# Designs tried in a protein design chat: miniprotein binders against p81326. Part 11

Target 1, 226 residues: p81326
Amino acid sequence: MLHFGGFIMEINHISKILEKEREEYIRNKVEEYLKQGFSKDDAVNKANQSWRTYIGHRIQDVIYNLLKKFLKDSGLKVTTDKALNNRNLPEELDKVKRLIAINYGEYLFLPDADVIVYKVENNDIKIIAIISVKNSFRERRFETTYWKLKLKESPVTSHIKVFLATPDKDNEISYKCPNGKPKKMRIILEYELDGIYFLKEDFEETEKAKHFGKIVEDIIEISKKL

## First folded at step 13 (miniprotein)

Design X23
Fold by ESMFold2, fold request of step 14:
Structure X23 (fold): chain B 226 residues (1-226), chain A 101 residues (1-101)
Amino acid sequence: as target 1 above (226 residues)
Amino acid sequence: GPEEILEEAEKLLEEAYKLIREARELLEKGDPESLEKALKLLEKAIELLRKAIEKIQKALDQGVPEELRKKLERAFILAEWLLMFAEWLLEYIKERLEKQK
């Protein structure tokens, strides 16, 4: 019997496959930092930080390419915060950047918006959604909720959906009440964000917490309402 | 007819899925011979998926009854997801083999 659910769930293996690189990556980076003159303890700490950045970028790249591929035929465009920080910014992307930027008086900063989905209608740009990608929640556990709250403060950005995409490698937010006690991080993230999309099978599904395979149709449906 | 095309596409998807799973298992072994075999399986899976997608798209472009259209569209979406993963895995294994040189 054909199992179509299994086809979509194959994406769950990306994080697991990438994680197998960790030991070799850390070993090589520790050696590199030791050669630069760092102590053993500092080299290990730097290597672990380097790994977190590396693995996060690898997962983000997969999500970016997937969304770009699947949203193309729906008239939706996809970019990244990295692309928006490019010195040679095309005018279209400059408009996207201005439409998501947060004003702090004399300073203008982009939210933590790893992937941005937008559309162009009659030379007007409408930001649809921002997807934050997190492999784990070691530091800055509520960073994504902070940016959602900031975006809600302005009528220019208040419509923007803010999603979190995560393999949740350490099972930090997969269930609302593990062992009968509410998991604060999961409860707050689900309450404040517009959606959480898991790149794994084992999590508690709710109206806002879904498998990543649902994100494409959700974004398309939202775009039709704007 | 269109029902036959759907059946053919589903067979191609099922075969490609099995090849992809086998390639993942070979990746777990990690030795160069297993990785080379995984590449060949993935290349075949990608070929089957692209063939299925072409068949489905052509059938959808010609117009079909609504119920069949829904089934074809579902098959198309599933094929595209599986193709994305297969292409990612193929490139990943190619990079891993290149690093071993």
Scores: ipSAE 0.619, ipTM 0.822, lowest interface PAE 1.4, mean pLDDT 87

Design X24
Fold by ESMFold2, fold request of step 14:
Structure X24 (fold): chain B 226 residues (1-226), chain A 101 residues (1-101)
Amino acid sequence: as target 1 above (226 residues)
Amino acid sequence: GPEEILEEAEKLLEEAYKLIREARELAEKGDPESLEKALKLLEKAIELLRKAIEKIQKALDQGVPEELRKKLERAFFMAEWLLLFAEWLLEYIKERLEKQK
């Protein structure tokens, strides 16, 4: 008999697998930055930042390919923040970009939207969901909640679901009250976001905090309501 | 019939899952010998998964009772999910082996 949870959970190990490269990556990057004339402290900081960007991008690529694969037969399209920042944007993606942009007077900015899910109906584009991908929470701890709140401020963007997908490798948001004390970050993220999808087995599951394997079904059901 | 196809596909999925789990554990060790073994296990698992997916697709195309259709669709989802992970891990192992040259 098939163990649905077990099969789905293998993807939960991508962060651990990638972390085996960390020490070699950091060492090589520190040497590169030292050769560029940075101080030792600056080189270490830059190397660690480079690693976080690298591992986050690797995890994002897996999530992007998974969503693209599983959502295509439901008429849902998937793009990324990188694709939207290209200079010569196809008309369809230009519309997606404009539909998620936030107005700050004379400036327009895109929210933190690593992966964007949308549909096209009669040449109209409807944004369904934005997924932020975080391997850990050492930096930019609440940026995703900020963007959710900004999107809620306009009737044009208030329908957009904002999800967080995370291995949570340092166990910072896996439980609400570890050791009897409320974890501020978990409580605020769960309250403000539309869902948190964990790429790990050991976490406190709630109506909003789920295994990553549930994200496809959830997005499809949301799209039927729009 | 379609029920026999589902049973065959489930056996292929179970075998592939075992191979993928073993390959993942070997990849976590990271030494060249373990990586080479993991690569071979993944190639076999991917073959099994593609065979299972083909069987499930053919069964779904035949028009099956709703209860069996739901089981086949669940098996298809699991097979495609495992295949995506297995293909990612295979590519990752190839990258690691190239770097260790």
Scores: ipSAE 0.643, ipTM 0.837, lowest interface PAE 1.5, mean pLDDT 88
Fold by OpenDDE base, fold request of step 14:
Structure X24 (fold): chain B 226 residues (1-226), chain A 101 residues (1-101)
Amino acid sequence: as target 1 above (226 residues)
Amino acid sequence: GPEEILEEAEKLLEEAYKLIREARELAEKGDPESLEKALKLLEKAIELLRKAIEKIQKALDQGVPEELRKKLERAFFMAEWLLLFAEWLLEYIKERLEKQK
């Protein structure tokens, strides 16, 4: 009997594998910054900051590509906020952009959306979900929550599910009440978001907090209800 | 019959998983020799997974009882996940090897 759990668990190692580049990356960046005239301490600090950005993007790309392939087979489409940041969009993407835009009165802005999942039915576009990908929660801890709340404020976007995908490298949101103390960030994120999907094994599973392997199924199910 | 196909597919998945796990462990070492070995394992795993997927698809196309269908769909899902991971890891390793040259 194929243990379903074992096969999907390999994705838990993605973050760990990517982190293997850190030493080499840092070394190269430090050298680069030293050549630019920065002090050793400044070079190291800048290199570390650069790494955090770099690894974050790498993880986002991995998750995007995984979802893109899986959801394509299910007849669903994916894009990114970056892809929508163009004046000359194909008609389909222009519609997607308009359907996720948040109204700030005089201005429309897009939510941060590492992955946007949508379907096309009878030439109509329906936005299904937005997925935020975070490697760590050092910066902008509740940014995804902000976007979820903003999306809820409009009848145009209120149906859009907002998910967080994370390896939670620093174990910041893996458990709700570790050591009997409530983890504010986990509790708030789980409460406000439609789901949290972990690319790791060691986490507290709940109705909204699941392994990343469930995200495709959940998205497909949501898509059928729209 | 379809049940036999499922069993064969499951065996292929198990074998592929073992190869992927080994390849991952090698990739975690990060040295060029380990990475090259991992590539070979992943290529084989991908081949097995594609074969499994094909078998499952053929079985699903034949019209199967609901219980068997569910099992096949589950196996299919597992195969796809493993394939995606294997392909990602393969690409990652190729990139790493290229950067080391």
Scores: ipSAE 0.498, ipTM 0.771, lowest interface PAE 1.1, mean pLDDT 91
Fold by OpenDDE base, fold request of step 14:
Structure X24 (fold): chain B 226 residues (1-226), chain A 101 residues (1-101)
Amino acid sequence: as target 1 above (226 residues)
Amino acid sequence: GPEEILEEAEKLLEEAYKLIREARELAEKGDPESLEKALKLLEKAIELLRKAIEKIQKALDQGVPEELRKKLERAFFMAEWLLLFAEWLLEYIKERLEKQK
């Protein structure tokens, strides 16, 4: 019997597969920036930055699409913060937008939400979870935590689970205390968030830190309690 | 019976997984020949997975004991994940092949 673990483990390769484009991407971007008049060093730096953005979006898209398809079978729906950034929204999405908005007095802002999971029952919308997808933690390391804390401040949004999904390419949060030294970022993220889901094999598993393959089950379970 | 269906479905899943793994390994090479071979493997894997899913669903529809139901649901879940991954990888490969033309 193939271990259940083996089948789901294929998703761990998504990041690795996408990274195969890096060399070609960088080369092309460097050439582009050189043509724009940048120095070689500047061109390389800009190309690397562009790659980080590009690969991040690619991973987000993959995860979104996987979740969308899988959760659909369970009667759950997904959207994104970007999809909500329209003046004219369908009624359903307009309601979703309002139900995740964070109050800043005169202004309402949306949390960063790469994936928003919700259900529709009897014409009522219930937000289940927000998932942030991060390939690396070089920038904005605690933004997801910030949004979780902000969502907790309102009874309207306090029930919304906030999850982080990551391949953790650079092993920044895979272990709590590698070599006996506490990883501040892992500890804080795990403490503040409702869960961290890894698209990799080599990580320290805990109650909140799980393989990405568990995220669908966890979301479905949460949805049944709402 | 439903138990036999589960066994058949599991065999299909195992075969599909092998194909997907091979396809993934080929996709990692990135050359056009490897990508084309990977594409064919994935198409076959997807077919097997769809068959497995159909079998599992039929078994679930027959009303099965709770223990067997749980096993079927687990198999179904695994099949769906593999299918989604295979479909993604297939699309990725197609995109890569198009960029290389």
Scores: ipSAE 0.494, ipTM 0.768, lowest interface PAE 1.1, mean pLDDT 91
Fold by OpenDDE base, fold request of step 14:
Structure X24 (fold): chain B 226 residues (1-226), chain A 101 residues (1-101)
Amino acid sequence: as target 1 above (226 residues)
Amino acid sequence: GPEEILEEAEKLLEEAYKLIREARELAEKGDPESLEKALKLLEKAIELLRKAIEKIQKALDQGVPEELRKKLERAFFMAEWLLLFAEWLLEYIKERLEKQK
């Protein structure tokens, strides 16, 4: 009997594999910053910050590509906030941009959206979900929650599901109450978001907190209801 | 029959999974020799997965009882996930090999 769980769990190694580049990356960046005239300490600090940005983008790209390929077979499309940051958009993407925009009175702003999932039916675009991808929660811990709450405020966007995908490398949100102490971040994120999807094995599973392998099925199910 | 096809597909998936696991372990070592070995394993795994997917699709197209359909769909889903991972890992390895040159 095929261990379904075992096969999907291979994606848990994505973060680990990518982290193997860290030593080489840091070394090269330190050397670069030293050549620019920074002190050793400054060079190391800058290199570490650069790495965090780099690895974050790498993970986002992986997840985007995985979702794009998998959802394509179901007739769903994906894009990103970055792709929408253009003055000259194709009609389809221009519509997507308008359908996820948040109203601030005189201004419209886009939520941070590493992945935007939508469908096109009879020339109508329906936004299904926004996925935020976070490798670590060192910065902007509740940013995704903010955007979810803002999207709920409008009948135009209130139906859009907001998900968080993370390997949670630092084990910041993997458990709700480790050692009897509540983890505020986990509790709040799980409460406010529509789901959290973990690219790891060691986490507390709940109705909303699931393994990343479930995200495609969940998105497809939501899509069928729209 | 469709049951035999499922069994064959499951065998292919199991074999592919073993290859992918080995390739992943080699990729984690990160040395050029290990990466090259991993690449070969992944290419084979991808081939097996594509064969499995094709078999499953053919079985589904023939019309099968609901119970068997569910099993086939599950196998299909597993195959697709493994394929996506294998393809990603393959691309990653290629990039790593290029950077070491």
Scores: ipSAE 0.495, ipTM 0.769, lowest interface PAE 1.1, mean pLDDT 91
Fold by ESMFold2, fold request of step 14:
Structure X24 (fold): chain B 226 residues (1-226), chain A 101 residues (1-101)
Amino acid sequence: as target 1 above (226 residues)
Amino acid sequence: GPEEILEEAEKLLEEAYKLIREARELAEKGDPESLEKALKLLEKAIELLRKAIEKIQKALDQGVPEELRKKLERAFFMAEWLLLFAEWLLEYIKERLEKQK
């Protein structure tokens, strides 16, 4: 039977497919780091970190291309943290960068904004949402909530929606109360963020915790209210 | 028709979806033989999806009643979503097979 949910669920398997190359990737990276003079233990640690960066970038690229494709007909534009870190920024992207920056006295820093959705009206830019992409939460458990709270502190950025997109590979936030015990990370992330979008089938769905396929509809609806 | 075009497009989408699901399952196995089979299934699925998208766009260009337009737009969204995934998976499989030469 033809059904909308079934078709969009195929994206849930991207992390699992990519994970098949993990052992080969790590083995090759360990050899590379050993040749550079690192100890075995250091080489293994660096290879694992390299893997997490690699798979995160691969998932982010899919999310970027998907949002860019499906939001264009709604007049919404999409960019990335990589594009904003280029030395020669076009004026439009320079404005996007300045509109999401957080003030720390002498310094301005970008939040964890892997993918940014914005619109342009009369040469003015309105930031709609930022999406943080996390494959797992082994480290930096609440980084995304920190950035949401910092954005809320200023009236010029408080409208920006902060979403988390995640395969949640290790089941760290998929359920609110596994075995009847509240999972602190899931509870706090869901409370503080504007949405969590899962790239997996097995998770507890709520008004804020949804399958990733819902993110396009949600962003379009939010943009109509801004 | 355009109701007939929508029905034809939905049949193409269902067939493509079955091929993509099978290809994904083969890609998850990861061995070269499974990857080669998945590649062939994805090439067929992409062909079907592009045909469905073309049919849907032609129907929308004819000007249709609001209810039918919503159905065509939903089918178009589903087709484009599957196409994006299928194209990503196809390129990933080609990448993996090339590395194993």
Scores: ipSAE 0.664, ipTM 0.842, lowest interface PAE 1.3, mean pLDDT 88

Design X24
Fold by ESMFold2, fold request of step 14:
Structure X24 (fold): chain B 226 residues (1-226), chain A 101 residues (1-101)
Amino acid sequence: as target 1 above (226 residues)
Amino acid sequence: GPEEILEEAEKLLEEAYKLIREARELAEKGDPESLEKALKLLEKAIELLRKAIEKIQKALDQGVPEELRKKLERAFFMAEWLLLFAEWLLEYIKERLEKQK
């Protein structure tokens, strides 16, 4: 007998598995920064930031590989911010980069676009969705909503769906009204974004806040409308 | 027939799932002995998953009634999902064991 819910949820443990190396990682990074001449306080802060970046990239890689695997038979392609930062971009990826950029007069910036899903039709590229991967919300907690709002300002980017994928390890956005009080961050993120996909079991499900296992079906359905 | 293939694949998936869950729990402990055991469990789970995926694909290729096709596609999705996680965890464990060399 199949245990459907349990099968999908094993990926939710990636953050917990990686957390086992946190103490050693931070200790090694502190020693590295101390050798570079930083104070102990600065070395600790830099090591903690390095850890948050490391874990975020590890989770992003899993999400990228999952989407690439499950979307290819639907004619959808997947890339990452890392791939778009290569100096010698293939023409296709250079076009993806240009199509997602936000215009600030003489400057162009990429939104928070950790993973990008797009399709190619008649040699034209259409961006379907971007997925922002967040481990922690203590810093830049509304960065993803800022980029969604900027994308909505232009008719050429307003169709792009913006999703947040998160383990939400510290339960910062898992519930709308924990202990009876509205959680501003959860309410605003859910209102402004096109979806929040949790890599955990314990959260309040809504039409926009779902288990991460639903993201493939949702992206495919959206792509059929574009 | 395709119905028997689905039942066989579901047994393989359930066995692989048990092994993956055990391996994940061992990997969470993080000590070298637990990591070595988890690696062995994952290698077995991956072989079971690849066999299940092959059986499901064969059944789908034969053409089946829509209700059976839905069940086969669901089983295929679960098998591929588990395989992706198992392969990631296997490579993570190998990386950890190399660092502890």
Scores: ipSAE 0.549, ipTM 0.790, lowest interface PAE 1.9, mean pLDDT 86

